# Ledger of designs, part 7: VH-VL binders against Probable Rho-GTPase-activating protein 6 (rga6)

Target 1, 235 residues: Probable Rho-GTPase-activating protein 6 (rga6), of Schizosaccharomyces pombe (o43027r312to546)
Amino acid sequence: TNLCKFTFPTPECAPPSLLLPHIFAQCVHFLSLNALHVPGIFRISGSGPVIKAITEYFYSPPHFWLDETSEIFKRIGFPSYIDIAAVLKRYIMLLPGGLFTHKDILNLLVPLYVDSSRVKVPIDIRNEMAALCFSQIDSYVRFSILCSLLALLHQIATRTQELENGMENTKDSTLMKPEALGIIFGPLLLGNSSTDLSKSCPSGNVNDLMRFETEKARVEAKIVEGLIIHWPEVL

## First folded at step 22 (VH-VL; from e4 with heavy chain L101M V102I)

Design j4
Fold by OpenDDE, fold request of step 25:
Structure j4 (fold): chain C 235 residues (1-235), chain A 123 residues (1-123), chain B 107 residues (1-107)
Amino acid sequence: as target 1 above (235 residues)
Amino acid sequence: QVQLQESGPGLVKPSQTLSLTCSFSGFSLSTSGVGVGWIRQPSGKGLEWLALIYWDDDKRYNPSLKSRLTISKDTSKNQVSLKITSVTAADTAVYFCARSMIYWDYPGDFDYWGQGTLVTVSS
Amino acid sequence: DIQMTQSTSSLSASVGDRVTITCRASQSISSYLSWYQQKPGKAVKLLIYAASSLQSGVPSRFSGSGSGTDYTLTISSLQQEDFATYFCQQYDSWPYTFGQGTKLEIK
């Protein structure tokens, strides 16, 4: 896959120089500028045909990645923000090894974000430890993907909070709060290959396995939620 | 199938030590993540957590009763024991044992319970 | 210690009714909340864990919701076998604590 240098539109949310696949960079860039307020973004399923069209555009020659992001999507036929978001989600879903690649990174983050009620860690120390965990990612491309994603999610969450402050009814399920975003992206932290369920649940009982999966999802969601909320401080 | 059963003396005199035993099947306390705890319920009252023991012999106690509680396990017999010293009328209750599992390194709730055993403290 | 308070100690309802029981924590418990059913002479049964996850084998008419400090158990259509006492429990922090219980009685 062709990689490009990428600068996130909001410098405080990402390192100054990232290396991303073109498709990922363009989608992140476009969404960051245009789609922060979109209700249900990443929750609402995109159109299969549109997702396919976007994917084919970036993977089929000629690659028009030198054009402005807006021009690229015009050529594709003006996909919706939801469709573009779906492309990002799908990219992460299909990423070999997931975002973290190894379960150990997740395990290191658990006491920082999940056990916060039981193990009180000062915020500054937590942020430093989280940053250290991220330093264990060997691939700079994967690191760039992670940073770009969390930067975008942080922006969405921030915008959501701003919108909520102006609303009387905060029970709108279409609002993409950090918790909601965590539920969506939590399962994408680890790749499918790491889910040897038989090894992860000591009892081997089917009911226990089901619960294990539920708890795993909860842990992942909470970690992502925490990272989204505190992302600028983790960097 | 997971099953737990409590056994106790039924009647205990004040100032004596209450000994309870939980026998279980369908799981092992040698399995990583497995724990067994005790909960009691006075008549007409709510539930009170007492103690919990894990596979690795880690123990948790209710702070309000810690000085009087001792929890132990016999893994080979699939049994967990609880001792309560210096009992009073306030210790009259139905005593339950229940399984608690750690999922993804986080302590859980109680997914399987025994039927309970009534203990009355009376002279 | 975290105090758990249920909305009511007793509730009367009829078969077919929608029943709601609420539980409030003295502080946020981050959805580490379980709901139990207790019947005389029977083992306590876990119904809901993690605030909204249905325990295996529990009928779908039971559901849980909530976040932060406020949680709800809902029975969509009450059945005869559902008359019992219901408890909430937090397992966010030591010591574990329970609500006072809600006895659901037939009207």
Scores: ipSAE 0.375, ipTM 0.749, lowest interface PAE 1.6, mean pLDDT 90
Fold by ESMFold2, fold request of step 25:
Structure j4 (fold): chain C 235 residues (1-235), chain A 123 residues (1-123), chain B 107 residues (1-107)
Amino acid sequence: as target 1 above (235 residues)
Amino acid sequence: QVQLQESGPGLVKPSQTLSLTCSFSGFSLSTSGVGVGWIRQPSGKGLEWLALIYWDDDKRYNPSLKSRLTISKDTSKNQVSLKITSVTAADTAVYFCARSMIYWDYPGDFDYWGQGTLVTVSS
Amino acid sequence: DIQMTQSTSSLSASVGDRVTITCRASQSISSYLSWYQQKPGKAVKLLIYAASSLQSGVPSRFSGSGSGTDYTLTISSLQQEDFATYFCQQYDSWPYTFGQGTKLEIK
């Protein structure tokens, strides 16, 4: 009822005929067209009241448009790019059971995207196995959220590279590289994997468990970084 | 309490084989993902990684020294041994053993070290 | 082989100072970077792993930062017990390699 058909604004970047929640689709569409250059996007916190208002309005009225004519924005003002990005991030955070529901998703993805893995997977097999992993997502809406998000993040990473190629000093840049996006979205997309920490840490020692937990977050970040970089190849 | 301790001959003649033993407690090489490695520090110089052996007998050697190095383990004794053949004065160093864990299929750093043992190569 | 460079071999500071030690890799090591403390007569101690993660039992005045090729270790308020040599290590690829060390001398 609150879903819509969605075509990503750059059709080559995502599968056609996605099915997204209305607010997610509008936020992705708006950001893809207007916000690929925004410093600190997804890193900088948005306005809590604005984010809450948008989230609550999604469930209240049957009519919602992300533009200045919407009644909600006449009352509180039109949200910044940072506010809209925060709405997207919050939506993913609040997904029941997370985006991936397969118990062992990390174990499946580590050999594909972590270069220092003890096993090596040839590049052409990597892309096919990644596509197979995504085909195991049990909801077309969750699949659509993944595809549209990765398309958007790939566009941001590509635009960042283009802009930084023209810069003298990129170390002070606040533009979002794939590594930074991976750090933000790694735990958000993969942190709901249900791998038991004690089974992942054979010793069961408390200090070893803490190290394994920290390395999990880093692995999650590396996987998402790789997905962002190589997204067109997975398509 | 993870502890490692090196033992070695102290003095070795040139061209001989240097044999080192690492004895450890608080962990076992029968545990999946556990490894023990060797690092040395020549006098007045930096650290040089030598070799590493994992619970499943997977072995890694520094390519610069690979032809001279042999690492082995005795899981029942909680020991790891390193042999360096054809030693010269350049092999004079403090030798450390250290634990390395595998984290989510990638090899880690060295989280616990021994005190080190000095080996001098002198004619 | 990945060369690890600590451009400062010795650094003098006073108790209470904020101290920064740098480490540069010859290629990106994707934050597979550790910092160690070496004191005379003592076992080497792991301080920081994964570029920024504090090892259990290490005082919170130690922190690490950086990515790609450039990494730093920071001691926010130097203590008497922090006199030591500090070195970085990459564990991105074989062979594992170490920086040459930075000796921290307390005035």
Scores: ipSAE 0.310, ipTM 0.690, lowest interface PAE 2.8, mean pLDDT 83
Fold by OpenDDE, look of step 22:
Formats: C-alpha cells, sequence, structure tokens
Structure j4 (fold): chain C 235 residues (1-235), chain A 123 residues (1-123), chain B 107 residues (1-107)
C-alpha cells in the first residue's frame, strides 16, 4: 500500500506530520471536511459494491483525492458519506494485528478510563499515561492511523455536541455521540488486545465468560469514548 | 448453583444497632472479582443500595448512610455481615443481599439475589 | 448521584401484549444498565445487563435497548408469569442507584 504524508485538517487534533495509506488519508480528510454532521456515520452500513469498488480503485494507482475528479466516481457515481466511512472502518478491521499491537494495551488503559472507584487517576495524569500507552505502538503508520482516526472521531463528537447545544429540546439519537462512537470503535480498536480471557473471568463458567465478553466490549467502548472526548489533551 | 440467604432480627428498637447476615453458597468470596452487597427496599418504595464488600476486603458504602454502615465478611463461613447503627423508623425495610462481580476491574451489577429479610424498627 | 427515573410506576397489560418500560438516567451511564424483575416472595431476578444483553436463562421475549441516558425494557409477548415489578439500575458510577420501579399488572 502506498503511503503519503498526511496533515489533518484541524492541526490541533493531530500531529503535524502523519504517514498514512492513501486511501485512509483521503477518507479521513474527506470525512473531516464534509461528513462531521452525518447521522449514523460508521453505524449505518454502506454499499458493498461501492465499498469494494473504492477499495480496488485505491489499490490500483494512481490515487486521487476524493474531492478531486476521479475515474472511480465516474464509474460508480459519487459515493455517500456512509460509504466512505465504511471504507475507512473496513480498512481498520482488516489491519493485521489491529492498531494496538501490544497484547496488554487494554489492561493498561482500563484503569485510566474505567471509574471503578478502585483506581482513580487525575485527568491530567490520565492523559499523559494514555499518551504513553500510545507510545507502545511500534509502527508509525499504525500510530498515524490511530491519531488520524481519533482526531476525526473527536471532531465528529464535537460537532454532535454543537448540534445538540443548538437543539435544546430535541434529542437526536441518530447523532454520533462519543458513546456511540466508542461502541463501534472500542472493540474494533481493542478487541484483539487480550489473549487470555479465561484468566480474567472470576468463575470461568460459560455463562460468566459470556458476561465477561460483553463487559469487555463495554469497557473497550468506554476507553475509546474517553479517548475521543479528551483526544486533544491526550495528543 | 448460586444462592444467597439473608438473616436478621425481624424487629429492632429505635437507636439500636441492626445486624444482618448474608449466607451464600455456589461461590466463594475468596475468588478474585467477587463481591457481595446489600440492598434494601422500604414497603412500596424503590431499591436502595447500601454497601458492597469485595474478596480483597475492599468496601463501598452509600455515601448517604456511610457513617452508620459497617460491612464485613467471613470468607471461611461464606458470610457477609452488615451493621446499621442508630436505626430509626426510616430503616424499616426488606433487606437483600446480592452477588456482584467485577469484570475487567469494572464493578458489576447484581446477578444473584437473596429473597430478602424484613426488618421493622419499632418501639 | 445518578438519578434513575422510571416515569411509569404502574402499567396494565394483557397476555400477548407488547410491553415497553422506560428508564432515564440523570446523566449518561454508558449502557451500564441492568433490568431486574421482582415478584413477591421471590428473589429478584436479573433480566438484562449492559443495557441490551440477555441474562442466561431469561426468555428471549425480554430485550433491552438504549444508550446515553435513555433505556427501554421490552417484552415482545407478555406471559402470565411476567406480571411483576421491574427495576432499572445503573452501575456506571458509585453509588449504585435504582429506578423507582414499574409494576406490570393484569388488565
Amino acid sequence: as target 1 above (235 residues)
Amino acid sequence: QVQLQESGPGLVKPSQTLSLTCSFSGFSLSTSGVGVGWIRQPSGKGLEWLALIYWDDDKRYNPSLKSRLTISKDTSKNQVSLKITSVTAADTAVYFCARSMIYWDYPGDFDYWGQGTLVTVSS
Amino acid sequence: DIQMTQSTSSLSASVGDRVTITCRASQSISSYLSWYQQKPGKAVKLLIYAASSLQSGVPSRFSGSGSGTDYTLTISSLQQEDFATYFCQQYDSWPYTFGQGTKLEIK
């Protein structure tokens, strides 16, 4: 996959210089500029054929920015924001080893973002420690992907908050709040980080294991929710 | 099979100390992640969480009642005890004990409950 | 403290009905919500955990949904044994708090 130097549209949300796959960079860039307000983004499934076409196109140079004239758009039409988001999500899903490659990353993050009243970490320290966890990523490309993604998700969350503030009396459940984004990207980013589930389950029986997996997903969601909300301070 | 059973005095006079015991089976409070808590329900009212004790003797109390509550465990007997000091009529309720488990260092809800024991505070 | 509100204290329904009970939190509880069933003389039963996960042994006619502050328990087809009081509880933050309960009665 061809890599490109990437600068996030909102510099305060990302490092000044990232290295991203072209397809990823273009999706993030486009979504950051055009799709921050789109209801159900990342939640609603896109068009399989469209996603496939886009993916194949970007694997076949030359690569073009989505906001530029593209042969693929001539062939399939302009993709929806949902489709573009789906391409991005799919790319993350297919990354070997995920974004967090350290097997203990979940265990490192849980005490920071899960308030069990057993471990309380001040917010400033939490942010610093989170940043240190990110340093465990040995691939700059993966690091870049993670940063750019969290930057985008932060922007979406921020935009959602702005929209809600303007709508004093209407709760729109279709907007992508940090919690919703966490539910989607929590397991996606952290789901493969734990190798021994049985040791972490108190009883070890099947029912409790199922419960354990469910709660794990919730914890993952909460972690990513926290990262999304506080991303500029973590960065 | 997980089972919990509450026991108490049934009747307590005002200003006295209420002592409750939860006996359980099917699990051990020596197991990491396991906790046992107390919840009460006044007649016709909702449920109120009181306290929780974990396998490592860590304790949680409802802040509104913390000064009057003492929770303890006897792991060897599979028992958890709750003491409430300076009781008043407001403490009349059915008292439940329930199991709670920590998943990924996050407190759980209550997956198994006792049937409850009625305690009446009266002169 | 997080306040849990069940706006409906009592609900009348018939066997076979679809029933929905709502619970609202005073702040987001990140789906750390459980639903309980209470019957007189019986132990309280956990029905749903994590807002939407069915507890083992609970009939599939029970389901939970919601996020943020708003959550719902649904019984797709009410059975005779389902007439009881239902409580929501958050376990997102200390202290744990419960809703006031919704009593489901026979119409």
Scores: ipSAE 0.434, ipTM 0.780, lowest interface PAE 1.2, mean pLDDT 89
Fold by ESMFold2, fold request of step 25:
Structure j4 (fold): chain C 235 residues (1-235), chain A 123 residues (1-123), chain B 107 residues (1-107)
Amino acid sequence: as target 1 above (235 residues)
Amino acid sequence: QVQLQESGPGLVKPSQTLSLTCSFSGFSLSTSGVGVGWIRQPSGKGLEWLALIYWDDDKRYNPSLKSRLTISKDTSKNQVSLKITSVTAADTAVYFCARSMIYWDYPGDFDYWGQGTLVTVSS
Amino acid sequence: DIQMTQSTSSLSASVGDRVTITCRASQSISSYLSWYQQKPGKAVKLLIYAASSLQSGVPSRFSGSGSGTDYTLTISSLQQEDFATYFCQQYDSWPYTFGQGTKLEIK
C-alpha cells in the first residue's frame, strides 16, 4: 500500500531493488544526497510539529515527494536535515516487532562485533555469519530497511572520518562517528529482540537482572557500531 | 548478601611465595558467568588489577606480572586463591578480592569487594 | 594498556556542596567506565557502572556522565558519609586499569 521500489543513490553501498515504505525511502534518499556532513544528525532533536506534519503527509499513497513547493511546507517551512533524520528514526522506533525475529539475535551477533567477548570469531567468518543472520530476516521490507539504513550510516561515518582527517582538534567535533551512531541505533535496531532474559541471567536475582538489562544496551551499541564500520564487507 | 573476605600471611620475606585466599558467600563459582579477581593497592598509591578466574576455569592475568601469578579456585569451598612467586618490597600492598560478572558475553567491572588484607614484604 | 587519569588528587568541600570529579582515558572506552568509593578499612563500593548507571543501593545524589575519553562523577549535595577516595576504572579492554584516585576531604 505504501511501499516503493528503491535504489540507494550509491549503488555499491546496498543491494539493488530494495522495497521500502514510501516515507522511509524519501528520508533515506534525501539524507544520503544532502546530509552526510550534518553535525549532530540523529542526536539532536527535531521540531515536533514538523516531524508530525511530514509523517502524516507522507504516510500513505498517493506518492507525495519531499519537494520545496509542496503545500504543507508553505505552512510549516521546509524541514531541516535534523527534522528529516528524526522522521526516519521515529519510523524505525514504531516498527512493529522490530527488524529481527530470531529470539537469540544478540547472542549470535555479540561474538562477531564485541571485541571483549570471551568467544572470538575470525574476521572472514564474521562477515559471512553476519550476512547469514541478515538473510534470516523474515520480511524483504524489513531487510530493505536494514540495508538502506546501514548504507546511510556507513556513508555518514565515512564522511565524518574524511572531514576529521583535515581537522586540528577532532576531540571537539560534533560530527557523528560510528560509536555515536551505534549508541543511538543499537537499542533502536536490536532492543526489540525476543531474547529470553531468564536464560541470559542465570542467578535470577532482581539486582543482577537490572544490571544485565542495562548492559544489554551497551552490547547493542557495540554491535551496531561494528555493523556500520564493516557494512561494505557484509554485502 | 554477597560478601568476600581476604586472608593472607600479613608478613612475608623477600623471594618467598605469597599465598592469598578469598572466601566468599552469597554466590557460587558453579553459577555461569561468575568470576572472582584480585586487585592490589600499595600504600598511598592507585589500584592494580592482578588476575581473574571465572566459573569455567577461564583465567586472565595482568601481563606485567603473568610469569609470577597463579590463580585457582575451589568451587566446593567457595574460595579463590592467588599465589605470587619471588616477592620483593614492591609487592607490599593491600590485597582485595572482588566479584566480576559476565554480561551478554562481555566481562564486567568489580561489583562487590572484600575489605582487603595488608601484606608486607620486609627485607 | 588504557591509561586512566584523574587530574585532581585531592578536593576539599563542605557538607551540602556540589562536587565534581573527572576521569580521562587515553583512548575511547565507549562508556565502559565505573566509579568506586573507598574508605579506610572498608570494602570498596561500586557507585556507577556504564558511565552513568547507578548501582543498586547507591544514593541518588551520585550521578555519572561523559562519553568517549572524558567522564565525570557528581555528588549533588555532599553528606558527611561521602568523604572518601573516589576512583574510576575502565572495563572496555584487558588489562583492566584504574585511575589513581581523588580524595574528598572536609574543609
Scores: ipSAE 0.300, ipTM 0.667, lowest interface PAE 3.2, mean pLDDT 83

Design j4
Fold by OpenDDE, fold request of step 25:
Structure j4 (fold): chain C 235 residues (1-235), chain A 123 residues (1-123), chain B 107 residues (1-107)
Amino acid sequence: as target 1 above (235 residues)
Amino acid sequence: QVQLQESGPGLVKPSQTLSLTCSFSGFSLSTSGVGVGWIRQPSGKGLEWLALIYWDDDKRYNPSLKSRLTISKDTSKNQVSLKITSVTAADTAVYFCARSMIYWDYPGDFDYWGQGTLVTVSS
Amino acid sequence: DIQMTQSTSSLSASVGDRVTITCRASQSISSYLSWYQQKPGKAVKLLIYAASSLQSGVPSRFSGSGSGTDYTLTISSLQQEDFATYFCQQYDSWPYTFGQGTKLEIK
């Protein structure tokens, strides 16, 4: 993937000097500017054909830049914010080896963000330890992707909170609160990252195994939710 | 197949200690992540969680009743016991035991329940 | 303590009806919510865990949804055997707490 040589402004709370693939940088930048308030962003599925076309475009050199003049848009039309978000998600899904290179990252993060009332980790310590975990990422590109994404998600969460504070009725299920974002990005970021099955299902029966997998996704969601909420204090 | 069964005295006098026993099969309390808890339901009312004990002898109590509750286990017999001291009429209820499991270091709900045992506090 | 409030204490419906029961938490419980069915003389049965996951052996007409503080149990087409009392329970935080229950009766 082509790395962004062009200076796209990084989302607020992102580290400086990130190195991002062009497709990722453009999507993050575009969403940070235009889509922070979009209901159901990342939750609502985009157009399959549009997502496919954009994805294929970026995988066909020398194409590395999309703007309003790009030829692809004459063919497929202009993508919606939801479509762009979906492209970003797909990119993350297709990233070889995932974002976290450390296979035990989930096991390291679980005790920090899962409150079982058995062990309570102070927030400041949790943030520092999380940052330490992120520092173990050996790929600067992956690190950059992770930081930029979490920064974007933090912005979305913040905007959502601001909107919610102005609303009389907060029962809108389309609000992309940290919890909702965690549900979406938890499995995407942390899924299949754990090689240590030491916390495997104790009973081994099919029902318990199914639940084990479900609970894994929930824990992943909880971790990412926490990271989103406390992102500025983490990095 | 997971099964739980409660046993109790049926009738207890005020100020006395209520002793309950849960016998279970189909799982072991020696297995990591496994817990057994007690829930009660007064007639016509909702459910109230009382206590929970885990395989490692970690115990959780409802704070409102903590001073009166003691939960214990006998792993070899597949039994969990609950004692409630200084009972009053307010403790009249159906008492249930249920299995709870920890997944990924997070407490679980109750996936299997006993039939319950009625306990009446009366002079 | 987290307070759990169900939308109604009693509901009348007919066989074939779509039935919805809501449960609200006093604070976010991050989908750590379960739904139970209680019938007289029977063991309490787990229906839904993790807000939306169907317990093994439970008919597909049962479904759960929701996030944050608001959750819903839905029975798509009510059957005769579904007349019972339903409870929600949070296991996000200690102490565990239950809703007051909703009794589903025949209309």
Scores: ipSAE 0.601, ipTM 0.844, lowest interface PAE 0.8, mean pLDDT 89
Fold by ESMFold2, fold request of step 25:
Structure j4 (fold): chain C 235 residues (1-235), chain A 123 residues (1-123), chain B 107 residues (1-107)
Amino acid sequence: as target 1 above (235 residues)
Amino acid sequence: QVQLQESGPGLVKPSQTLSLTCSFSGFSLSTSGVGVGWIRQPSGKGLEWLALIYWDDDKRYNPSLKSRLTISKDTSKNQVSLKITSVTAADTAVYFCARSMIYWDYPGDFDYWGQGTLVTVSS
Amino acid sequence: DIQMTQSTSSLSASVGDRVTITCRASQSISSYLSWYQQKPGKAVKLLIYAASSLQSGVPSRFSGSGSGTDYTLTISSLQQEDFATYFCQQYDSWPYTFGQGTKLEIK
């Protein structure tokens, strides 16, 4: 109920007229404009007290809390980019049922974004099937969260590539490549599916279950990596 | 416990067909996501993947050898067979069978192996 | 096909040593990498899957690391039973390919 109309700051990167929770919209807007270059963004933990203060103080609209004149920032200081990224991550983590509430979303997305999948999807159908997967999101608010997040992550990945073109050794870079963002956001976006583990691991053996969970996290990371890279094609 | 055991002829003449059988226990090819594959190792050389067959009869072959390989299964007997046609001395190797599982529609590695069986191609 | 290269064909070491075995892929395999132990006449043993995950029943002195194209297997304190040949394998894409092996020998 604390929603606001949102236009992504780079309007070609997301659908127009999105509908976002106020706190989420503030974080995405600020990070998109100011934080595309930040080393370790989303990987490095923010300050717990600062994150708590932000979420408690700016829970209620219509305040534009990322203004240095806001009373709370006189008391606690203005939050870092890392703190703001952590607020955004925490919001997604606490979203009931996750962002994709489809029970079998992994089965739909694996053939599109995991190259070695046993099930092959013709490349000319991939964009249509990805768009169909997003159309299954029942909530326009969840759809808006997904679109604005992927737009932000795509911008970060693009900026990272631009900056690394000038670097001597890109392997040691602390900037966030699509691979790293996929590892962080894969479980956050896909990991709260209610997929039946006994169907996915027919033996029910504890060691097999541990292996299935390890492989699930890696598949989730690859899917989100692919979505970040190919976001303009999915639009 | 998962166990696999290879059996083969030991000695095969050049140009003949090599037939190998993998017998296994502790799992079944009737179980969704289960597969069994073949890997070989010539003496003092590395491992080479040959073929893999899944519970639903989906088959994968090493492209470098695919014209000579046939993999098949007998689910009721818990057996997988491999045939290699037109053998030469280069086919002399220890042959292993191994289990491969599918994880969330993604094919996995080989988690359990047999002891291997030596096959020698000699005149 | 993805080429898997183990640049060292053999290593000499003593019991108690820390040893590291390397494996390089010709393209990124996204941590879809396994390490195997082979002893003559015995079944090959899976040690590590997903680059760093320890297979059940494998001693904790074994560990794996790496990402992208470069991977390592580490044995933190070598035991008598660890003298064997070690292979890496990628399972990122077909066909499955193995490294040439690294034989770990007693010094």
Scores: ipSAE 0.397, ipTM 0.722, lowest interface PAE 2.6, mean pLDDT 82

